# Ledger of designs, part 41: VH-VL binders against q9hc84r5073to5261

Target 1, 189 residues: q9hc84r5073to5261
Amino acid sequence: CICSMWGGSHYSTFDGTSYTFRGNCTYVLMREIHARFGNLSLYLDNHYCTASATAAAARCPRALSIHYKSMDIVLTVTMVHGKEEGLILFDQIPVSSGFSKNGVLVSVLGTTTMRVDIPALGVSVTFNGQVFQARLPYSLFHNNTEGQCGTCTNNQRDDCLQRDGTTAASCKDMAKTWLVPDSRKDGCW
Short names: E, the ipSAE of ESMFold2; O, the ipSAE of OpenDDE; V2, 0.75 times the mean of E and O plus 0.25 times the DockQ between their complexes.

## First folded at step 13 (VH-VL; framework fv_necitumumab)

Design q5 (at its last look DockQ between E and O 0.44; V2 from the best seeds 0.00; counts 0 for: pae E 5.2 > 2)
Fold by OpenDDE, look of step 13:
Structure q5 (fold): chain C 189 residues (1-189), chain A 121 residues (1-121), chain B 107 residues (1-107)
Amino acid sequence: as target 1 above (189 residues)
Amino acid sequence: QVQLQESGPGLVKPSQTLSLTCTVSGGSISSGDYYWSWIRQPPGKGLEWIGYIYRSGSTDYNPSLKSRVTMSVDTSKNQFSLKVNSVTAADTAVYYCARDTWIQLYGMDVWGQGTLVTVSS
Amino acid sequence: EIVMTQSPATLSLSPGERATLSCRASQSVSSYLAWYQQKPGQAPRLLIYDASNRATGIPARFSGSGSGTDFTLTISSLEPEDFAVYYCQQRYNWPLTFGGGTKAEIK
């Protein structure tokens, strides 16, 4: 099952349904319906603002968050000396490429392409600040995912599963239901 | 369909700078999320990745060439360029530009036809 | 850098025969492996991505397998147009690196 987002608004679900969605908030990309493998979840924050010294104060780039077991991994892009660089926060601590902890491996490819691997699960997530891809083994995650990435069932008919458990007529309509409420962000509640 | 075409001098003298341009047609550099790449192949030898440039101007180069390589992108012309400084005979090769779908995990799915650059006095 | 080693350097076969090409990485590259075909005077063409997926337009006789450090490109039945040089490429880490290539030639 491969889910991707590109061009700032183009999505492809785990089962290959394409749709366009533009949001300015944080959304659930994928989460396990039933926590079987560490309660894996992925989020996209379209405006990630951090007080980190490595983050440019003037910009709130997109951030992809990965939650696995008790770990929180944030992938984002910062400006360093006028050049974009990948920033990986592991439990809110900046880490370098090659860092690993509790079965999770993080890496930076080049300057901005970040990857998180969970070898035990065969999970791989890539992000460069604008484009992401999540790869989940069907054998483990089939029929147990929900979010903007849809279901992992090899059936496009059920891809537009909404937060309330109903299926929308379009995945665009579905996508907005996966908003993570945040009163600190205008229009994100 | 997207097409790439290399252009530039086919002959460069030693110690001079090799300069090539790749023109993208059938698609916009600004609208895609690709790593626009350069690869070279010495005559009768294998392939060597030189580096890439992203639409934002972000670059990464092969460490073996990093000190001599500079890439640039001109979105208005839908082109990206390669410069290799202080060339020697070892830089004689067919140079390819390619579209790299790194994030999509596909590979270099579109290539230029390649252009031979010979370094000779 | 990750070193990619291909074997054999040359593979001499007849049309209709099965071709098996090997690619080995100096360290694990997971499934981030691509195969390219290059014919004389032409640019490389993407054949396989992510170790086992055929690129668009690639005939079914081409297949890729493997993960980690060992990969295989198989051509089930060689066609005359399949005699070319094949390169593997690791896409796990920068810099991207190619194997030395395997030349499939007519026996």
Scores: ipSAE 0.077, ipTM 0.710, lowest interface PAE 5.1, mean pLDDT 91
Fold by ESMFold2, look of step 13:
Structure q5 (fold): chain C 189 residues (1-189), chain A 121 residues (1-121), chain B 107 residues (1-107)
Amino acid sequence: as target 1 above (189 residues)
Amino acid sequence: QVQLQESGPGLVKPSQTLSLTCTVSGGSISSGDYYWSWIRQPPGKGLEWIGYIYRSGSTDYNPSLKSRVTMSVDTSKNQFSLKVNSVTAADTAVYYCARDTWIQLYGMDVWGQGTLVTVSS
Amino acid sequence: EIVMTQSPATLSLSPGERATLSCRASQSVSSYLAWYQQKPGQAPRLLIYDASNRATGIPARFSGSGSGTDFTLTISSLEPEDFAVYYCQQRYNWPLTFGGGTKAEIK
C-alpha cells in the first residue's frame, strides 16, 4: 500500500485513488483503525501554507508527524544560510541521520530528504518538506487504515470513507473530515 | 511536454573550469516536486551521477567529485548549471541534465539530449 | 558506496526471444531500484522505477522484479528496437549509483 502527496495538493491513496485537497490545517493522513501495531499514525501539518502562500509566493513549508507507540517523530525543513535542510525531531529533540530508538530508524538522505523506517512493520515514510510517500505492507495493514490516505483494501470503492464511517461523494469532501482539532480552527478546512 | 537542453562549450583545456547550463521548458524549476540532476558518461563507458540541485539552491554532490563541483539554479531563467573545476582528460564525457521526480522512490524521468565535453590540450 | 553489478555484460538474442538481465547490489536497497534503456547516440530513458513499476509509455513486454540485493529486468518478446544498453540504478542511499550496463544485441 502506497500513499503520496505532491504538487502541494495532489493525493494518491493507498489503493490508488487520486484527488485534490487544499486544506490549510493539520490532517490525519493515516491511522490504525484497531491499535495492533503500536497505534501507528501519520499527520500532515499545512498551517504555514496559508502564511507562506500569501507572503513567499514560491513555497509552502510543511511538517509530517509520525506517532508510533509512545514516540513522536516530526519531519520538516529549516533554512540554514538560505538553503533548505531536513530537520527530524524525535520526541521534540533534533536528531541526526542514523538515529535509532525503539525499532524506529531515521535518516536524512542528502540535504532535504528524510526517511523513517519501522523495519518490524515493513513501514517506510519519506518526506522532503513538499512531497511525501508512505509505504505500508498490505499483509499487515489490510482493512486497518483510515484517514486521507484511505483504506488499504485493494478496493477503491471505500477510499472516501469519512471520520464518521460514511462514504463521501468525493474524496475532497472526505479529506476535510480528517481535520485534527486545533485552537486555530478559524480559517481551517 | 517538459524538455531539458544542455548548453556550453564542447572543448575545455586541462586545469580550466567546465561550465554547463541546462534550460528547462514546458515546466517550472521552482516546483517543489523535483530535483535537478547532472549525470555524465565517458565515451564508451557507463553512467556516473554527479549530483543534484533543488529550487532553493540546496545541493548534494557525489563524494568522488564534491571538492571540484558546484551547481547553481536561476529560477527566473528556468535554468540550472554545473561547474567542474580543474578538469583533466578524465572529465571528458557526455554530460546530461535530468529531472528527478523523487530522489529515492522514482527515477530520472526526463533527460536532456546530452552534450559532449572534451578536455584536451 | 553501494556497488551495482550487472550481468551478463552482453546478451545476444534474436527478435521474439525472452531477455533476462540481472542487477545485484552490494547491500540491500529495498525496492529502490530503477532501470534505464539507452540506445546508441541517445540519452537514457526510464523504463522501470521502484523495482517493478513501468514508467509512462513503456510497453508491457518490459517487466522488473526483485527486492533487496537481486533484481531482474525481463523483456518477454524481444523487438528489433530493443537493441540498447540497459542500466540499473540504486536509489536507496547516496551517492546514487548505476550498474555497469548490459548490452542487448539483436542477432
Scores: ipSAE 0.250, ipTM 0.727, lowest interface PAE 5.2, mean pLDDT 85
ESMFold2 (binder alone), look of step 13: mean pLDDT 92; pTM 0.946

Design q6 (at its last look DockQ between E and O 0.04; V2 from the best seeds 0.00; counts 0 for: pae O 7.5 > 2, placed apart)
Fold by ESMFold2, look of step 13:
Structure q6 (fold): chain C 189 residues (1-189), chain A 121 residues (1-121), chain B 107 residues (1-107)
Amino acid sequence: as target 1 above (189 residues)
Amino acid sequence: QVQLQESGPGLVKPSQTLSLTCTVSGGSISSGDYYWSWIRQPPGKGLEWIGYIYYSGSTDYNPSLKSRVTMSVDTSKNQFSLKVNSVTAADTAVYYCARDTWIQLYGMDVWGQGTLVTVSS
Amino acid sequence: EIVMTQSPATLSLSPGERATLSCRASQSVSSYLAWYQQKPGQAPRLLIYDASNRATGIPARFSGSGSGTDFTLTISSLEPEDFAVYYCQQRYNYPLTFGGGTKAEIK
């Protein structure tokens, strides 16, 4: 099962359904329906503003968040000496390429490309601030994913599963239901 | 259709700087969806990835060349460029520019026609 | 650096025969493997991406398989225009690396 997003708004679900969605909030890309593998969850924050950095409210980069067991991993981009580079926060602490903890490996592939591997699950998540790809093995995750990445069922008919458990006629309609409420962002509630 | 075209001097003297430009037509270099790569191929030999540049100016270079290589992007001209400092005869090759369609999934789906650069006295 | 080893260096076959080209990685690259075709005097052309998917416009006689460290490009029935050098490329980690190539010779 492979989910990806490119072009700022183009999505391909785990079962290969293509759709366009232009949300400016935080959305659930994927989460387990039933917690079997550490309650793995993926989020895309389209307007990430860190409270601890220099105030940059006029421009906030995208961030991809991975929740796994008790770990919280954020992949984003920051400015260093006027150039963008990847930033990985592992439990709110910046870490370097090659960092490994509790079965999670983080890598920086060049300047902006970041990858998180969970080898025990065969999971790989890659993000460069604009494009992401998430790989989940069908053998472990079949019938147990929901979110903007759809279901991992080898059946595109059920791919547009909404937050309320019903299937939408289009995945564009489904995608907006996966909003994570955030009162700090106008229109994100 | 996106097309890439290399340009630059075909002959460079040892110890000088090799400078090449790739012009992108039929598409925008300022897209966040693509990396813009340089690859070289010595005559009769295989392919060597030199590195890429992103529209933001971020770069990654092959460690074998990292100390001598600089890439730049000019989004207003829809161009990206390669400089290789302190060249020797070992830098003689056909140089290609290419578009990477996806970081890990797809590959280099659009290539320039290549330009031969000879390093000799 | 991930070393990509291709074999054989040269493959001599007649038109209509099945060609099998091998590519081995020095460590696992998952499915992050591309194949390129380079005809004489031309730039490389993407054939296969993600180990097994044909790029746009690539004929069905080309197929890719494998994962981890061992990969295969198969040409089910060799056509005259398939005379070329074939390169694999891992895309798992930087630097991106190509194999040394397999030259397919017809007749």
Scores: ipSAE 0.085, ipTM 0.682, lowest interface PAE 6.8, mean pLDDT 87
Fold by OpenDDE, look of step 13:
Structure q6 (fold): chain C 189 residues (1-189), chain A 121 residues (1-121), chain B 107 residues (1-107)
Amino acid sequence: as target 1 above (189 residues)
Amino acid sequence: QVQLQESGPGLVKPSQTLSLTCTVSGGSISSGDYYWSWIRQPPGKGLEWIGYIYYSGSTDYNPSLKSRVTMSVDTSKNQFSLKVNSVTAADTAVYYCARDTWIQLYGMDVWGQGTLVTVSS
Amino acid sequence: EIVMTQSPATLSLSPGERATLSCRASQSVSSYLAWYQQKPGQAPRLLIYDASNRATGIPARFSGSGSGTDFTLTISSLEPEDFAVYYCQQRYNYPLTFGGGTKAEIK
């Protein structure tokens, strides 16, 4: 199962349904319906603001968050000496390429392409600030995922699963239901 | 083998609407793997992406043309269409429809032959 | 939009020679870059995708390289049928944009 976000607003679900969604908030990309493998979840924050970011205070880039067991990994982009670079936060601590902890591996390709691997699960997630891709083994995660990435069932008919458990007529309509409420962000509640 | 074919008037008057249809054969348009796209090329010039339509009806247009462009899809006929309103001489071009394999981030792997549309009074 | 710049505008070579075409993006497009070939009176044909992968049916003499902002299409030994216009296309962000093209012509 491969889920992708690309071009700023284009999504492809685990089962290959494509749709366009333009959100300004944080959304659930994927989570386990039933926690079987560390309660894996992925989130996309379209405006990630952190005090630890070396970026100009006025810029809040996109961030991809990975939650696995008790670990929290944030992938985002920051400006360093006028150049865009990947920033990986592992439990709120900046880490370098090659860092590993409790079965999670992080790496940076080039300057901005960040990768998170969970070898025990065969899971890989890539993010460069604009393009996201998550690869999950069907054998482990089939029929147990929900979010903007949809279901992992090899059936496009059920991809537009909403938060309330109903299926929307379009995945575009589905996408907004996966909003993570945040009263601190205008329009994100 | 999937094939695409453009059809429509080759001559349009200024201020009128350009209308083209792309017919897909050898495969179903109702596939989640593709964006069905329109590209144009003025005579002797380069390529300009106009936009795409998904089989569900979802669209995205080039901002340079967004205000004048409308696309539609008819899955029953295995066709998708392009309309460009308020045309001028600048809209004279060969118009191509193409299958865009965006889901794999490959490219536009199947193209129509293209159809010349001339805007002239 | 991302601006794609191709150079040279025209490349005059003889059959059997090596052709090197350049494509530059105004910002990083990672590897999301495609190359197309267009012959007179024909539609473009996909040559290379993801910067370096040959599309189905494309001869081995065609190769793509590069990442970020600088890309190259190489034809190791030009065949008579290779004299055409070549376009690069960024697929990193919408709107999709093409380079201005490089015309490979016979010397």
Scores: ipSAE 0.016, ipTM 0.585, lowest interface PAE 7.5, mean pLDDT 91
ESMFold2 (binder alone), look of step 13: mean pLDDT 93; pTM 0.955

Design q7 (at its last look DockQ between E and O 0.54; V2 from the best seeds 0.00; counts 0 for: pae E 5.0 > 2)
Fold by ESMFold2, look of step 13:
Structure q7 (fold): chain C 189 residues (1-189), chain A 121 residues (1-121), chain B 107 residues (1-107)
Amino acid sequence: as target 1 above (189 residues)
Amino acid sequence: QVQLQESGPGLVKPSQTLSLTCTVSGGSISSGNYYWSWIRQPPGKGLEWIGYIYYSGSTDYNPSLKSRVTMSVDTSKNQFSLKVNSVTAADTAVYYCARDVWITLYGMDVWGQGTLVTVSS
Amino acid sequence: EIVMTQSPATLSLSPGERATLSCRASQSVSSYLAWYQQKPGQAPRLLIYDASNRATGIPARFSGSGSGTDFTLTISSLEPEDFAVYYCQQRYNWPLTFGGGTKAEIK
């Protein structure tokens, strides 16, 4: 199962359904339906993006959050001497490439590409501020994922599963339901 | 149907700058989730990754070459380019351009035909 | 820099035989490994990505396996067109690096 986002607004679900979504809030990309593997959850934070469709594509800073067991890993980019560089916060502390703790491995590739591996689960998450990719093994996560990345069922018919358990006609409509309430930004609840 | 084609001088003198251009046809350099790479292969030898460029202009280079290489992209011409400064005979190779799909999980799924560049006086 | 070592350097086999090509990394590369085929005078062609997935248009006789440091490309029954040089490539860390290649020859 591979989910991706690129161009600031283009998504491909775990089962390969493509859609476009331009949200400016924090959204659930993936979470476990039943907490079997440390309650793994992925969130994409767009709160620095404007509501404008023009501003959503590849030009606003984004952050990707990974929750796993009691750990909180945030992947984002920052400006260092006028140049974008990857920044990884592990439990709110900046860490360097090669950092490893409690079965989570962190890498910075080149200047902005960040990768988190959870080897026990075969999980790989890559983010460079504009492009996101996550791999979850079907053998472990089948029938147990929900969010903007859809289900991991090898069936595109159930990919647009909304937060209320119903299937939307389009995954664009489904994606709206995965909003995470955020009092820092108007219209994000 | 996407095709890549390298172009540039086949002979370059030592200490000069090698300059190559890759033209993308049958698709857009800016339309997808792709990175654009240069790879070289000395005659009879293996492959060496030089680096990649994203259509936004973002680059990463092989550290062994970083001080001498520059890449650029021209989206209006659907092209990306490689510049290698201060070349020596060791830079003689077939140079390939390639489309790289997904930064770490996939591979280089479309390659140019390659162009031989010889560095000789 | 991650060094990729391929063995054997040359593999002499007949059409119809099973080929097994090995690739070893100097440190773990997880599953971030690709395999390419290169025929004389041609550019490489992607065969396998993410250690075990066939690229589009690649025949089912090609399969990849392995994780960590040890990887294998298997060609279940060699066809005449399969006699070429095969390269592995790690994609775990920059710089991306290729193995030295394994040449499959007709015996």
Scores: ipSAE 0.256, ipTM 0.731, lowest interface PAE 5.0, mean pLDDT 86
Fold by OpenDDE, look of step 13:
Parts: sequence; C-alpha cells; structure tokens
Structure q7 (fold): chain C 189 residues (1-189), chain A 121 residues (1-121), chain B 107 residues (1-107)
Amino acid sequence: as target 1 above (189 residues)
Amino acid sequence: QVQLQESGPGLVKPSQTLSLTCTVSGGSISSGNYYWSWIRQPPGKGLEWIGYIYYSGSTDYNPSLKSRVTMSVDTSKNQFSLKVNSVTAADTAVYYCARDVWITLYGMDVWGQGTLVTVSS
Amino acid sequence: EIVMTQSPATLSLSPGERATLSCRASQSVSSYLAWYQQKPGQAPRLLIYDASNRATGIPARFSGSGSGTDFTLTISSLEPEDFAVYYCQQRYNWPLTFGGGTKAEIK
C-alpha cells in the first residue's frame, strides 16, 4: 500500500484513488484502525508552513509527523543560511541522518529528502516538505488503515472512509473530516 | 512520453569548462516528483553519479566533483544544465542526463542518449 | 559513500541459461537498490527498483532479490538481447553510487 501527496494538494490513496484537497490545518494521513503494530499514525501539519525563497511558486513547506509506539518523529524543512535543509525531530530532539532508536531509522537524502524506516514492519515514509510517500506492507496493514490515505484493501470503493466510519462520495469530501482540531490555528477546529 | 536530450560541445580543452544542457520534452520539468540528474561514464568504465537539480533550483552534487560542478535549471525552457570547471582528461566521458523518480526512490527511469565529451589539447 | 561491489565482473553464458548477478553494499541500503541494463552504445535502462520490483516493460525473466547488503539479479533464461552490462545502484544515501558492473557475454 502506497500513499502519496504532491503538488501541495494532490493525493493518491493506498489503493490508488487520486483526489485534490487543500487544507490549512493538520490532518490525519493514516492511522491504524486497531492498534496492532505500534499504533502507527501519520499526520500532515501545515503549521510549519513558511515561505520558501527557493521555490518557483509560493509553496509552503509542511511537517510530517510519525507516531510509532511511544515515539514521535517530525520531518520538516527549515531554512539554514538561506538554504533549505531537512530537519528531523525525534521526540522533539533534532537528530542527524542515520539516527536510529527502538526499531526506527531516520535518514536524510541530499539536503531535504527525509526518510523514516521501520524495518520490523516494512514501513517506509519519505518527505521533502512538499512531496510525501508512505509505503506499508499490505500483509500487515490491509483493512486496518484510515485517514486521508484511505484504506489499504486493494479496493478503491472504500477509500473515502471518513472519521465517523462512513464512506464519502468523494475522497475530497472525506479528506476534511480528518482534521486534527487545533484552537491555536484559525479555522482548524 | 518524456524524453531527454543532451547537447553541448563534444570537445573541451584542459582547464576549460565543460558545459552541457539537457532538454526535456513530453513533460514538464516543474514537478516535485523528480530529481533531474547527471551521470557520466568514462569510455569502457562504469557509471558515476554527478548530481541532481530540483525544479526549484535545489542541488546536490557528488562530493568527488562538488568543487567543480554547477547545475542550473530553466523551467521556462524545460531545460537543466551542467557545468564542470577545470576539466582534465579524467573528465572525458559520455555524459547522460536522466529523470530520477525520487518520490518513490524508484530510479532513473528516463535517460538521454548520452553525449561524449572529450577533454583534449 | 556507500561502495557497491558487483560480481562476477564477467559472466559467460549461453542463451537459455540462468544468469545470477551479485551486488553487495558496504553497508545496509535496506531495499533501496536499483538494477540497470546497458547495451553497447546505449544509455542504461532501469530494470529493477526497490530491490525486487520490475520496471515497466521489463520481461518476467528478470527478477531482483535481497535486502540490506546483499542483492541478486536473476535472469531465468537468457535471451540473445540480454547480453549486456548490468549495474546495481544504491539509493539509500547520497551520493548515489553504482556497482562496477557485470558484463553478461555470450559463451
């Protein structure tokens, strides 16, 4: 199961459904419906949105949060001396490429492409501030995921699963239901 | 279908600058999915990754060449370019541009045909 | 950098035979390994990505396996057009690095 986001608003679910969604808040990209493998969850956080001087178009770098067991990993892009660099926070502590802890491995490719691997689960997540991809083994996660990435069932008909357990007519409509309420950000509650 | 084509002088004198351009057709260079890359291959030898440029202008170079390499991108022309300064005979190679599908860490799925650059007095 | 070592340097086989090519990384690259085929006078062509997935249009006789440091490209039954040089490439860390290549030649 591969879920992707690119272009700032274009999504492809685990089962290959494409849709466009523009949000200014934090959203659940995926989470386990039933906690089986460390209660894995992924979030896209737009709170880290900042202007990039290197971007041809005004695109906001976002932050990708990965929760696994008791660990919290944040992937984001920051400006360092006028250049974009990947920033990885492991339990709120900046870590360097090659860092590993409790079965999680983080790495930075080049300057901005960040990767998180959970080898025991065969999970890989990549993020560069604008493009996201999560790869989950179907054998482990099938029929046990929900969020903007949809379900991992090899069935596109059920991809638009909303937070309330109902299926929306479109995944665009579904996407907004996965808002993470945050009173600190206007319109995000 | 996306196609890449290298262009530039096939002969460069020692100490001069090698300059090549890759023209992308059949698709836009302005995509977050790809690292536009240069690879070279000396005659009868293996492949060496030179570096990449992102559509935004972000670059990364092979440390072995970093001090001499500069890449640029022109989204309006759908082109990206490579410059190698202070060339020597060791820089004689077939130079390829390639589309590197980075979002999936997939691979270099589209290549130019390559262009031979010979460094000679 | 991660050093990729391919073996053998040359593989002499006949059409119809099974070819087994090895690629070893100096450190773990997980599954981030690609295989390329290069014929004389041509650019490399992507064969395998993520260690074991065939790229679009690649015949089923090509297969990749392995993870971590040891990888294998297998051609179940060599066709005449398969005699070429094969390169592995690690995509785990920068800089990207290629193996030295294995030349599959006709016996």
Scores: ipSAE 0.046, ipTM 0.677, lowest interface PAE 3.4, mean pLDDT 91
ESMFold2 (binder alone), look of step 13: mean pLDDT 93; pTM 0.953

Design q8 (at its last look DockQ between E and O 0.04; V2 from the best seeds 0.00; counts 0 for: pae E 12.2 > 2, placed apart)
Fold by OpenDDE, look of step 13:
Structure q8 (fold): chain C 189 residues (1-189), chain A 121 residues (1-121), chain B 107 residues (1-107)
Amino acid sequence: as target 1 above (189 residues)
Amino acid sequence: QVQLQESGPGLVKPSQTLSLTCTVSGGSISSGDYYWSWIRQPPGKGLEWIGYIYYSGSTNYNPSLKSRVTMSVDTSKNQFSLKVNSVTAADTAVYYCARDTWIQLYGMDVWGQGTLVTVSS
Amino acid sequence: EIVMTQSPATLSLSPGERATLSCRASQSVSSYLAWYQQKPGQAPRLLIYDASNRATGIPARFSGSGSGTDFTLTISSLEPEDFAVYYCQQRYNWPLTFGGGTKAEIK
């Protein structure tokens, strides 16, 4: 199962349904319906603002968050000396490429292409600040995912599963239901 | 369908700068999905990755060539270019430009036909 | 850099025979491995991506397998047009690196 987002608004679900969605908030990209493998979840924050000294305060880039077991990994892009660089936060601590902990491996390819691997699950997530891809083994995650990435069932008919468990007529309509409420962000509640 | 085509001088003198341009047709270079890459192949030898340039101008070069390599992109012309400074006979090779679908975890799915550059006095 | 080693350097076979090409990485590259085919006077062509997926338009007789450090490209039954040089490429880390290639030639 491969889920992708590109061009800032184009999505392809795990089962290959394409749709467009543009939001300014944080959304659930994918989460396990039933926590079987560490309660894996992925989020896209379209305006990630951090107090980290490594992040330019003047810009809130997109951030991809990965929750696995008790770990929180944030992938984002920051400006360093006028150049974009990947920034990986592991439990809110900046880490360098090659860092690994509790079965999770993080790496930076080039300057901005970030990758998170969970070898035990065959999970791979890539993000460069604009484009992401999540790869999940069908054998493990089939029929147990929900979010903007849809279901991993090899059936496009059920891809537009909304938060309330109903299926929307379009995945665009579905996408907005996966908003993560945040009163700190205008229009994100 | 996307096509790539290399262009530039086929002969360069030692110590001079090799300059090539790759023209992209059938699609826009201004896509976040691709790393626009250069690869070279000396006659009768294997392939060496030179580096890539992103549509935004971000670059990544092979450390073996980093000190001599510069890439640029011109989105208005749908082109990206390669410069190799201080060339020697060792830089004689067929040079390819390619579209690298890195983020999609595929590979270099579109290649130019390649252009031979010979370094000779 | 990650060093990719291909074996054998040359593979002499007849049409219809099975070809098995090996690619080994100096360190684990997970499944981030691609295979390319190059015919004389032509640019390389993507055959396999992510270790085991056929690229668009690639015949079913081509298959890739492996993960970590050991990978295999298999051609179940060689066609005349399959005699070429094959390269593996690790896509796990920068810089991207290719194997030295395996030349499949007619016996």
Scores: ipSAE 0.023, ipTM 0.646, lowest interface PAE 5.1, mean pLDDT 91
Fold by ESMFold2, look of step 13:
Structure q8 (fold): chain C 189 residues (1-189), chain A 121 residues (1-121), chain B 107 residues (1-107)
Amino acid sequence: as target 1 above (189 residues)
Amino acid sequence: QVQLQESGPGLVKPSQTLSLTCTVSGGSISSGDYYWSWIRQPPGKGLEWIGYIYYSGSTNYNPSLKSRVTMSVDTSKNQFSLKVNSVTAADTAVYYCARDTWIQLYGMDVWGQGTLVTVSS
Amino acid sequence: EIVMTQSPATLSLSPGERATLSCRASQSVSSYLAWYQQKPGQAPRLLIYDASNRATGIPARFSGSGSGTDFTLTISSLEPEDFAVYYCQQRYNWPLTFGGGTKAEIK
């Protein structure tokens, strides 16, 4: 099961359904329906993508958050002397390529591509600030994912599963239901 | 709501060390979403960024001050601090602490009220 | 270090008038530009981020524009409380640097 986002707003679900979604908040990309594997959850924070004249392009800053057990891993990019560099926060602490803790490995490929691996689950997540890809093994996660990345069921019919358990006519409509409320951010509640 | 408050001596003699503390209330300094900055403003003049500290202890200082500046964080007290060594009259300023985001497109969204530090004999 | 130059140094206007404040960077800062307002005796307040976006709670009369090296803050109709000093700040590269400020004064 592979979920990806590219081009600033184009998504492909775990089962291969393509859709376009533009949102300004934090959204659930994936979470376990039943907490079998440390309550693995993935979030995409788009808070700053529509606030800029460049926000319509794939150059706006984004943050990808991974929650696993009690750990919180944030992947984003920052500008360092005019050049984009990857920034990985592990439990709110910046870490470098090669860092590992509690079964989570982080690495940086090139200057901006960040990778997080959870070997016990066969999970890998890559993000470069504009493009992400999350790989989850079907054998472990089948019938147990929900969010903007859809279900991992090998069935595209149930991919547009909304937060309330109903299937939307389009995954664009489904995607907005996965908003993470945050009353501190403009229009994100 | 997050609030910041500077504290420290208002008068420091030349060649001594200026030491200030910023206390964060209504939020946690340990948030990974923010950097904690010091900015100063000489009376009647503009603003100068001194540097930031992240709650992990990671710092970035303005090169103009880097040799004289040290910042620290005390997460148990929800505070971060600034030291400026070997001060002169040129270091007389209102010192502000501010919250900044790790996303450089945004800005410093919360500021302390400022504290005047005078350097004189 | 990126030098930020603001003009004019002082802008004398009456309430209700339109104010245009300029900020120029010594090299391109893309859209990584913030504007702050500082009223007498107060700390600065964030007005505009990413060159053109209003911070939370900032009135619609404030607008920002520009990209690269040339930026403008516009106040469409000055209110009495808008007479203050305005600073731009580039956030493209460390050290972060502020402009010298533009003081908006009652004429």
Scores: ipSAE 0.006, ipTM 0.498, lowest interface PAE 12.2, mean pLDDT 84
ESMFold2 (binder alone), look of step 13: mean pLDDT 93; pTM 0.952

